# Ledger of designs, part 7: VH-VL binders against q91z69r481to671

Target 1, 191 residues: q91z69r481to671
Amino acid sequence: GRRNSHARHQDSGQVIPLIVESCIRFINLYGLQHQGIFRVSGSQVEVNDIKNSFERGENPLSDEQSNHDINSVAGVLKLYFRGLENPLFPKERFTDLISCIRIDNLYERALHIRKLLLTLPRSVLIVMRYLFAFLNHLSQYSDENMMDPYNLAICFGPTLMPVPEIQDQVSCQAHVNEIVKTIIIHHETIF

## First folded at step 1 (VH-VL)

Design t2 (framework fv_tislelizumab)
Fold by ESMFold2-Fast, scan of step 1:
Structure t2 (fold): chain C 191 residues (1-191), chain A 121 residues (1-121), chain B 107 residues (1-107)
Amino acid sequence: as target 1 above (191 residues)
Amino acid sequence: QVQLQESGPGLVKPSETLSLTCTVSGFSLTSYGVHWIRQPPGKGLEWIGVIYYSGSTNYNPSLKSRVTISKDTSKNQVSLKLSSVTAADTAVYYCAREDYGDYYYYGMDVWGQGTTVTVSS
Amino acid sequence: DIVMTQSPDSLAVSLGERATINCKSSQSVSSYVAWYQQKPGQPPKLLINDASNRATGVPDRFSGSGYGTDFTLTISSLQAEDVAVYYCQQYYSTPYTFGQGTKLEIK
């Protein structure tokens, strides 16, 4: 198997991958009020160009004189997580995570999710904390960008926590979206 | 005092189902996971599976078609069933506790004494 | 599956001397490695978790180190009671897997 950016980040322990940090910084500067961010597709050509630049060790988003489509930058961030050799939420924890849906009290659900996620490597938790803090912050602008925690969970759920083939795809996807939504809302409790 | 104790038949015939029970004390099955591990005579350790505090299970793919782990929280018991046994299933079987706590480092911190299972005709 | 390989298979060390046991994983397991001690007729006993965190009640002479694919268990000054088989285990990914074991004996 291919050694991806996340696996390299895990070896360093403390460092957020450049592509993740740069895309999130760009969105924080220019995209917080952008309607439909992460839902609206960017230019496939620009997404690939930006991704390939990062793969070469360049930072295409550091040039303040360049203008990039915000939807393309958002697309790069999603594509990065989708392309990981090992999904950010490991398949081994899927059944336990999905079972948290049976916990009616959302705060107690968050505490149980925390216990499960704390079984993951520290390097994975650092990336998760960084990503979910960003998604929570972005969702606070939902009156302007129209992307509340549920909308963001629909956009990221399939990418971060793919449903295993042996599971019912439709019902499990709804549960994934609800779990991811809980993590976005309660990120401070969980991480 | 935290304890786990395995029990079950010492002898099982080939093709039958092996049934083992792990009785726990000093902690709640709603707060901790319980693993099953086995050790054939003179060999190393093989992980069989786990039942998490949520009731979800995860099994070694090598054994998945034959293994079922369940629990009865009211009786403080975890059960292991292994179907269609052969001589290769002869081993000492252990149950062990996994601490979820508030820290993400794992380790099976408390183990039962083990129960010996011999598969023979 | 992640394969855990220990070296050496057997080790003889004099009392009071340092014993070192190595464990290598087939892929990165971050710090999610535990070490166990097993004496004849007894269950395994947890010594180290999270690669370097000593379990409660384990003597200070036991220490663990490593990250990624290479891990080491060290006994700084071997005592007679330390004669046992030692196992490393990854719990980064299921199925959880153990090394083949290292038998530690007195020289």
Scores: ipSAE 0.000, ipTM 0.451, lowest interface PAE 15.6, mean pLDDT 85

Design t3 (framework fv_tislelizumab)
Fold by ESMFold2-Fast, scan of step 1:
Structure t3 (fold): chain C 191 residues (1-191), chain A 121 residues (1-121), chain B 107 residues (1-107)
Amino acid sequence: as target 1 above (191 residues)
Amino acid sequence: QVQLQESGPGLVKPSETLSLTCTVSGFSLTSYGVHWIRQPPGKGLEWIGVIYYSGSTNYNPSLKSRVTISKDTSKNQVSLKLSSVTAADTAVYYCARGWEDYDYLSGMDVWGQGTTVTVSS
Amino acid sequence: DIVMTQSPDSLAVSLGERATINCKSSQSVSSYVAWYQQKPGQPPKLLINDASNRATGVPDRFSGSGYGTDFTLTISSLQAEDVAVYYCQQYYSTPYTFGQGTKLEIK
């Protein structure tokens, strides 16, 4: 994946980019019950201001800052992943990952996805585990926020695993959404 | 090998603009941020600003009205311009690599040798 | 601006003994602190990143610790080549700021 200059080292020796950790922390504190989170667009001006602030080495989401729109913070997280030079799910793995849709048994599908993802760099896997644990947790509030694993997969799928131009965009996007949904639901089996 | 090398005039007159160049090798400016730091004679270190891999810049507020950092990726060069200089701007100026990604050191890991700038008439 | 304050300003330690330098931030900077060594006529050299992570090629006798507002650089067994000025730096928030420096000399 593309670099985030605000990477942060944790006690376990794992590294989560500051922008990812801060946005997720903010959403965990204030956004778990927010209806349509990630689906509803925030203020584009605020999204750009927050993202630029992180790129400059500042943390605009600290308690010392003014209140931020939750949809704008959610938008920053999505823009971060969209802006990576190499998508979080590498293009080289696209065909292998999409082929997992042929496995009807969801548990076996999860195990096969796990096998593929374990070939990725540790730094990518750490971010994936953190993100998908968060998305799973957020989906447990779907009665309040209206965002189940499928809804979250639709919001994140195109960003995390873009369909190559040479592929059938419609059918492959449906498959991407199903693969991402599987990873959200079965994140503990996969990571 | 990774290297940064500062260059520019050793002497600048008061009220003029100081222009320095940092030439990098062994890494891409599209992959790393470059910081400018200065050190007046016998004093400590002062952060001037940074240009990130994205091209975004951030400046020390005390210098923001006078400072511009830019880069030319095709020439592997980062430039610092500081306008309206005074004797207080006399210092050794360093460029340094930093603010990499998840698997890298977040501090400034490689520094240039420094270039001495004296503001005097 | 976050102010970084080092103590002591100057420290004299005998060869082979332990040297300890402290750095305090005016507000929490999490673990976003680096330590640099600067010898006369040379640029600063990164010693420690992320409060406790030793930089590549830095001898094991150098260690860093701390979180929040209080940070420490330790040299477990001082060698003659360690005579230098040491700086802490926070990179939690811009403008990035350095401590005033601690001059380490032989007793």
Scores: ipSAE 0.000, ipTM 0.447, lowest interface PAE 15.9, mean pLDDT 85

Design t4 (framework fv_tislelizumab)
Fold by ESMFold2-Fast, scan of step 1:
Structure t4 (fold): chain C 191 residues (1-191), chain A 123 residues (1-123), chain B 107 residues (1-107)
Amino acid sequence: as target 1 above (191 residues)
Amino acid sequence: QVQLQESGPGLVKPSETLSLTCTVSGFSLTSYGVHWIRQPPGKGLEWIGVIYYSGSTNYNPSLKSRVTISKDTSKNQVSLKLSSVTAADTAVYYCARDSYDFWSGYEYGMDVWGQGTTVTVSS
Amino acid sequence: DIVMTQSPDSLAVSLGERATINCKSSQSVSSYVAWYQQKPGQPPKLLINDASNRATGVPDRFSGSGYGTDFTLTISSLQAEDVAVYYCQQYYSTPYTFGQGTKLEIK
């Protein structure tokens, strides 16, 4: 079969996957103040319909009149990252990333995370920068949407940085949430 | 059905700018990138550049100073301009759709090609 | 720039026999190699992408293999319609580069 991978090792000219760019654009236009965004589930039928449209090479969010449920569009974005064969944060880097929790100073922690992420392919870093800039921006509307950086980290952490089966699931999930929260808050320092 | 069709002048004078158009059907330029490739008579294939679905471009460094690729999504057209042409630019010019993976957004090669348009640079 | 080198430059194979074409990259390109078939007067046609993934509508007799720097295109039982020039291409890094081509002929 075809390879599902973020191992694009070229100067991509800042190419973002269409599904990621389109979902984020839609949420920026219509969803910044939506209460419980990413936490509240959308229609599974609509999520699958949108996903299948993108898989056919169509953009269902291009010229439509906001007729899609915002929770369904948010669900598509999460489903995209969850469905990657290689998670956005590679399994190989899991232990190194989690160990950053031992760094008490948040600025020093952010710098160490930056050093680790800079070892990743440019194509992955471009997507990360784009995603975390969006999550930081979305979190600035937390008074309306009720989704602060920690709440977004709970929603995205398991999807972006899944805990390997051989690890302590409870302890490591708490650490994943803290690391992802740090990246959302300190995205300007990290990317 | 997915199709690409190149068009442009068959003859261009040395030092002038070559302008070619690729018209696409059966897919959207907002979802797919388009590559330009050329083939001099009796020789192999040379990649010229690409315009991605996002509008970003990448060019072969050997041609970078002379090449511009642009698109008009509403007309389903991609354009190639090559300035200061010489006899070495005589070739068949192809446009081709990049094949991409839904999950990664990464190119997997060029899955559909136009028929090509012949360009001769001659006085 | 990544250089793609094919071998042989030309190959003559009898109908029904196996044809093997090799492609070597100057540096690792992982699996990011495509193979194209070009008949006289026609555009190239995609046969294989991701080193071993057969494109839609391509007959089962065509197969690709390889990883890193060494890649192979195999035609298990040559048919008359397979007479063409075959090109490998890396899409690991820009500029994308093609091999010089292998001309496949019938003995």
Scores: ipSAE 0.000, ipTM 0.489, lowest interface PAE 12.1, mean pLDDT 85

Design t5 (framework fv_tislelizumab)
Fold by ESMFold2-Fast, scan of step 1:
Structure t5 (fold): chain C 191 residues (1-191), chain A 123 residues (1-123), chain B 107 residues (1-107)
Amino acid sequence: as target 1 above (191 residues)
Amino acid sequence: QVQLQESGPGLVKPSETLSLTCTVSGFSLTSYGVHWIRQPPGKGLEWIGVIYYSGSTNYNPSLKSRVTISKDTSKNQVSLKLSSVTAADTAVYYCARGDLEWLLSDYYGMDVWGQGTTVTVSS
Amino acid sequence: DIVMTQSPDSLAVSLGERATINCKSSQSVSSYVAWYQQKPGQPPKLLINDASNRATGVPDRFSGSGYGTDFTLTISSLQAEDVAVYYCQQYYSTPYTFGQGTKLEIK
């Protein structure tokens, strides 16, 4: 069994959560060309079964012959980020991150986003780097999977960077999606 | 083709700072991490530290107070600085490619090593 | 720190016969073990990744196995060119650590 060990090389010996690493590995092996990945819902029963297995300390995706629905595995990854007590993009940085939308030059916008993200804890940056490298690579298969950076930003934006209730929900959601799209496209500049 | 090449002084005086450079070709420092490893004469391998593709670093705790690893992506170079050297720092120093871009390759260990550069700490 | 212990420190094997080198970790490292070959005057060369995956260009007589704390490198039919020191290394957690090395000689 070929496995991706990159997550275990992260800064200060901090590891990528097993559920994140295993779901991304599975999608890289079986899901890069799957149409509508992350947009199409999986089986809720299977999503819960996989999630519960990881919560018991098991890896239901370690069997290379396992017959799991790719949409269910994708759903588990989204559910993990949605369920975080603190969102991956901290609420304290929301206003600063959204303000980057005013920078018209996309390269300069990416550099400003990078500057803001570098103020975050290393444990958060390691997970972000891993996730956005994955999303960028997945988006390179958009001719087959129909999920370009914008489509992925719509799927992940609300989960990774929820709009605070005190903000205008409609305008800010559009900005969140644009910022997340920028991070996916320019991940090499940012991380 | 993928290559790493170490360079630096062959002789360093005790208490001075050792400065080594690793020049890479055939791959991008933004996609791969680079490790530093050393080998004292007649002994085994000791991991010194790594600089990841993101620019973050991690050091062997036994050396952390004396070690700095940095990179200049525009020059394709990774640098190692080791301060306050003693005779115990006499070794062959290697740089090696690791922490590969997981999306493109399944290699996990240090797959390509430089030829090594000999450093002698002597007065 | 995770300690990697190899056995034996040295062994002599006749040409064409099987050589086996063992590596034990002080705690579980899953499958995150690499094996390296170092010939005199040369840098180490990667042989095996992820406990059992042969690196590109490595002859099929080299194989790795193991999981958790016990790992083995096997050379199924020793050739003269295989005389070297062999090192295991864990990359499960930092600091990354190597075994002390096993010197392989022709009997």
Scores: ipSAE 0.000, ipTM 0.444, lowest interface PAE 14.5, mean pLDDT 85

Design t6 (framework fv_tislelizumab)
Fold by ESMFold2-Fast, scan of step 1:
Structure t6 (fold): chain C 191 residues (1-191), chain A 122 residues (1-122), chain B 107 residues (1-107)
Amino acid sequence: as target 1 above (191 residues)
Amino acid sequence: QVQLQESGPGLVKPSETLSLTCTVSGFSLTSYGVHWIRQPPGKGLEWIGVIYYSGSTNYNPSLKSRVTISKDTSKNQVSLKLSSVTAADTAVYYCARESGSYDEWYYGMDVWGQGTTVTVSS
Amino acid sequence: DIVMTQSPDSLAVSLGERATINCKSSQSVSDYVAWYQQKPGQPPKLLINDASNRATGVPDRFSGSGYGTDFTLTISSLQAEDVAVYYCQQYYDTPWTFGQGTKLEIK
């Protein structure tokens, strides 16, 4: 028997998935100064409620009279990326992306990351550009929200670029977090 | 022991605002969501809305323009206000706790108050 | 809104016999269904959540099954204390909605 389990559905026919666009829009309006955003857990009941509404093709965040917990909306965004069948950063690019850690100059590292990402499908790259522009913008409020690029990289790294089980989990996770941090900081160079 | 108890006026006049209070014990409102459900005489159950552990709310669209749910964590109380009442709002009103805490994906309402009867009459 | 429809509206079963109550949703609700028992003058009592998970303290003669749009509550051997109205509920999406109820009585 199956407990609290749902298949994740993608928004067909949209450049940016509705769930991604709507959660980011909501956070931009209400959550930029919220302390610990993405680090602090939201209500799992509310997270699931919002997620299910999007899976049905509805937008629960379009109702301006609705009052939603910002941590729950942030949780929905993380859950969406975590639940993708194929991670946002494809597993076949993992070794090449991690190898960029060897480039000491951060600008040069960003250019190498850009070169690798340009080999991805346009649909993936558009979502990446949208997400990382948002994360960069959110990090500019770190004096208030306490979520600098490093903190955001720790929150998103494992979900966006999971370490393959054949690799050393501890050292590779540190490298993933550093690569994601670099993409957040240098998003204008990369996208 | 986990307990919820509703209180409020038994009689409310048409067009006025109904105000109910749910007092909880044995658990924290910072960890659990609390729902309001009503049942008109001889009828079935209707979900009114919820206040989550975070303080955010979600309401039945059919009632949304008239309903406000709030809480005072320091007093262990959840409040329901329903404005512009009519005879159709006559019901037993229940508050109920979600079976799972905020860090669990369990649903359903495992503990209910005894209910408070509200009659809308002039 | 998701509509929950129960069948039958009323059911009479002999003591010791199996009782089965059905619940259908107007769209898929996965396994996000709960069942409640309500006796006169009392609040509803949770019996089953997640379609098949028996709540704490509920006797094992009660069982739930189903997925998607079709759900059943089964009482394997009816006892006198089981006379009540039974409600199904979905919590897949808001607003949470209940079935109309099934009244269970002894033959």
Scores: ipSAE 0.000, ipTM 0.459, lowest interface PAE 13.8, mean pLDDT 85

Design t7 (framework fv_tislelizumab)
Fold by ESMFold2-Fast, scan of step 1:
Structure t7 (fold): chain C 191 residues (1-191), chain A 123 residues (1-123), chain B 107 residues (1-107)
Amino acid sequence: as target 1 above (191 residues)
Amino acid sequence: QVQLQESGPGLVKPSETLSLTCTVSGFSLTSYGVHWIRQPPGKGLEWIGVIYYSGSTNYNPSLKSRVTISKDTSKNQVSLKLSSVTAADTAVYYCARDIEYSSSDYYYGMDVWGQGTTVTVSS
Amino acid sequence: DIVMTQSPDSLAVSLGERATINCKSSQSVSDYVAWYQQKPGQPPKLLINDASNRATGVPDRFSGSGYGTDFTLTISSLQAEDVAVYYCQQYYDTPWTFGQGTKLEIK
């Protein structure tokens, strides 16, 4: 049967950066059926304006009368993760995470990924669980928005789990996309 | 050694506010969340709420209108306030530490609990 | 709220024999389940978290299994000190909820 993906309550242990929480809330309200979300670029001027507002401690998305472009809000979320000094998936875990591709059984792969991620700081995992629950939910609307787990993995993979310069960029990027896809699909097993 | 210790009045009058303190040692409140759980006499466990390492809180919806959890990191203390108490609030109250993330493969769980403090709501 | 239901309510097992306690959730909780042991006059003690991960210092005879809606706590060879009430708990969604408890006694 159908997986229960409802996030009816605030998740225990989940303290989310305001910019992440607000962008995701906005997309859940207005963007779930928007074609090409995260793939289609928004207004770069609006993206920067929204990001700067959050950096000042304001919430430009709290107003229900907000007229922000959904692609711009999606762009802010991507820009936030891209701009982190340390990527959400730390570089020291890269080789271990990519090695999970060798596990053919997807459920066992998800369990191994879970084991690796659970060694990360709680602050990182809280954000990961929130983000991937959102991406899984968004992907359930793929018939309307055209963004299945693979499409979302292509959009977020390079930002969340950048390939180290010493690695084969082409081969490893394909593996990153597959790992991120697995995490989106199996987020309930992993988190 | 990691310890949590609850303290507060053993008797509270109906309609008043129950105020409890959890004093922690052996770890930092900036690195761990602290939960409040209660157990009425002869009954099971009920989760009240949590304050996370960041200071954010989450409460059981059944108690949300009456509960406030706060902390003073400089004093190593977490406080629980429960307003408008009735006889149904009579219980042993526990505080418990959320499991340490950086030293285990575990995501959630309450690995260290206080000894509990008994609260009786009576006129 | 997610409801956690334990079975049986009470269980009597002979020393050295296997004890099995079951816990069922009203909806899928993945593997976000913990098990606690509570002895009279004491706070609960964490035994298992993430359905199957044994907590530090917990004897090997305790094991957990399950995923989704059905979870099991097993004590492979019951010892006298294992007499207690056992609780399952989900932390998949708030509010965190506990089972009603299973009282384990010596036969």
Scores: ipSAE 0.000, ipTM 0.447, lowest interface PAE 15.4, mean pLDDT 85

Design t8 (framework fv_tislelizumab)
Fold by ESMFold2-Fast, scan of step 1:
Structure t8 (fold): chain C 191 residues (1-191), chain A 123 residues (1-123), chain B 107 residues (1-107)
Amino acid sequence: as target 1 above (191 residues)
Amino acid sequence: QVQLQESGPGLVKPSETLSLTCTVSGFSLTSYGVHWIRQPPGKGLEWIGVIYYSGSTNYNPSLKSRVTISKDTSKNQVSLKLSSVTAADTAVYYCARVRYSSGWYRDYGMDVWGQGTTVTVSS
Amino acid sequence: DIVMTQSPDSLAVSLGERATINCKSSQSVSSYVAWYQQKPGQPPKLLINDASNRATGVPDRFSGSGYGTDFTLTISSLQAEDVAVYYCQQYYSTPYTFGQGTKLEIK
């Protein structure tokens, strides 16, 4: 596989992918108050240009004089997760994760989700922790950006935790959105 | 078992094209990129350029008009050509591996380096 | 281009004492900084990746720290074989750039 499974000597950790770190950093600097971020589409030409720059080993988001459309940068982040060979939330955990919706108490639900996620490789958990800390922070600006945890869950859910083809797509998508919303809200309990 | 080995002429005349080859073993050029770095006598390290696992290249803007990096994956070789050389191009030239795990990111700095090949530009 | 500046240019430290080398970037490079050791007549050797992660086979007396623009390489107890020039490098954005090097010698 394409995924980096190697632990680092000092802390047994993995790095955050450059494209993920760079897009999140850009949004933290310029996009926290941007209305409809992740919901509104960027320029597909610009999304592809940014993607191709990262593939060439360039960081197009490091140039302080170049001003990229925030919706395009947001689109690159979503495209990255959508394009993973293995989704960030593995398909093997799908049924167990959505079954957590049966737990009515939100704190107990968060603890059960935590228990399930701790079975994942450390490399996956590091990226999850980083992404969901960012989504939680972004949601704190929902009065300005109109993107609360549920709105962000709708935007990211299908990308991070795709519903398997054999499942009821409509019902399971609602469950995925609710689980992802719970992880955004309770990220400090879960990670 | 992972190795990179530079080879090429030790002496090149001014205005000519310098051609160097980096031969790799113990890994595939379809999974790893290769950088070229140089070091003039008594000076620090200067990045020249890279060829990625995809075949895409990127060059130091200061050298871009004179540099071409290419590869032959079937021969496990990466080539560097530097045109219109001057005495300022006298240096030890290194090739070095970069690890890519997936997509558009890198896991590592340059983890394995060749021994270097000395190039002197002189008439 | 991102400029990497090391300090000091040269450093003399007694055997068994702590050596500290600093590296500053002209703009944020997150944690995408590597440290290399180069001994005379040899190619550079990777010591630290991602600002703080030791490369395979590197002794634990070597450690790295930092994030953003300020980075540090520390050798907790200097040994004779540690005499070398040390370079920081950013791989956040091309062109990839190195610091000017810090020469470490024994007092």
Scores: ipSAE 0.006, ipTM 0.558, lowest interface PAE 10.0, mean pLDDT 86

Design t9 (framework fv_tislelizumab)
Fold by ESMFold2-Fast, scan of step 1:
Structure t9 (fold): chain C 191 residues (1-191), chain A 125 residues (1-125), chain B 107 residues (1-107)
Amino acid sequence: as target 1 above (191 residues)
Amino acid sequence: QVQLQESGPGLVKPSETLSLTCTVSGFSLTSYGVHWIRQPPGKGLEWIGVIYYSGSTNYNPSLKSRVTISKDTSKNQVSLKLSSVTAADTAVYYCARDEGYDILTGYYDYGMDVWGQGTTVTVSS
Amino acid sequence: DIVMTQSPDSLAVSLGERATINCKSSQSVSDYVAWYQQKPGQPPKLLINDASNRATGVPDRFSGSGYGTDFTLTISSLQAEDVAVYYCQQYYDTPWTFGQGTKLEIK
């Protein structure tokens, strides 16, 4: 058969974190049509139990057909990114990324975002490409799951690109959501 | 059965716009990227550009000022327009799909697994 | 642009013998390399993607290897039907680029 993407990246010396790959795989299999996915909270106890299992090197989602609450698995993915010591979108790039809002043409905005992201470490870009391909694909089911790119940007924006405390939280959060929405919609142009 | 088929004029005059259509069957344009590749007589392959399942496009910089790729999902068609053609644009033009987003792995796979038969375009007065 | 360079330009191999085609990229492309087979009058056919993943329906005598800048396509036991031009291609960065091609003939 076809070699899986995780094995491919391991062979090349770059890997997608198991927790990210396993949660995305689970959601692709069982959650694409789930209404309010990522917006509706799962069991906080189950979220923590699943996350702790991954931190021990176990895969609690392996070979289990719908044994876990889909909202809990979605919560684990968000918690993983929220818990990173350095956010997925580095704080040093915050002002440059937000300034892309000044570009009215969405395609040109996507190209400028791409230029900024290409300055990031390759390990970060691999994870971004993987996540945003998933979010774009999930958004194609918005007629069923009610989660369009904007809704997903509201759920992931604060987690992936937190607004620095020195900035205006309200106005900058709106801009973060718009940038993340742009990346979801135009991910093939950006990555 | 998955198929792609190119169609368009066999002869185009210099300075005019070349317009080609790729008609697809057996898969949805909302799930796969479609690429345009050309091959001049006796030469190798040159990538022209792509339109992804999302509708985003990416073009070879050498052609970007002259090329537009678009799609009509309801008609299962992808179009290529190349303006201001010269004799250097004489080639066989192919459309091909990539493998697309793999739901089990969560990765986008870029191998071009299904190709059209190609359509020959000659630029001559 | 990333330049893909194949060697040799042409190769003659006896039936049943091993054929090896090399491809070098001007910068690292990780494992984002595909190999295609093209016979006269036909479109290219995908053989290998991700440097080493054999495409569905491709005979197991075809194998790919490599990472970074150096890639190899191997045909372990050449058959008459394998006479074709072989192209490597990178999809690590745009524009996607192809090697110049290697013409494989029967000795």
Scores: ipSAE 0.014, ipTM 0.573, lowest interface PAE 7.9, mean pLDDT 87

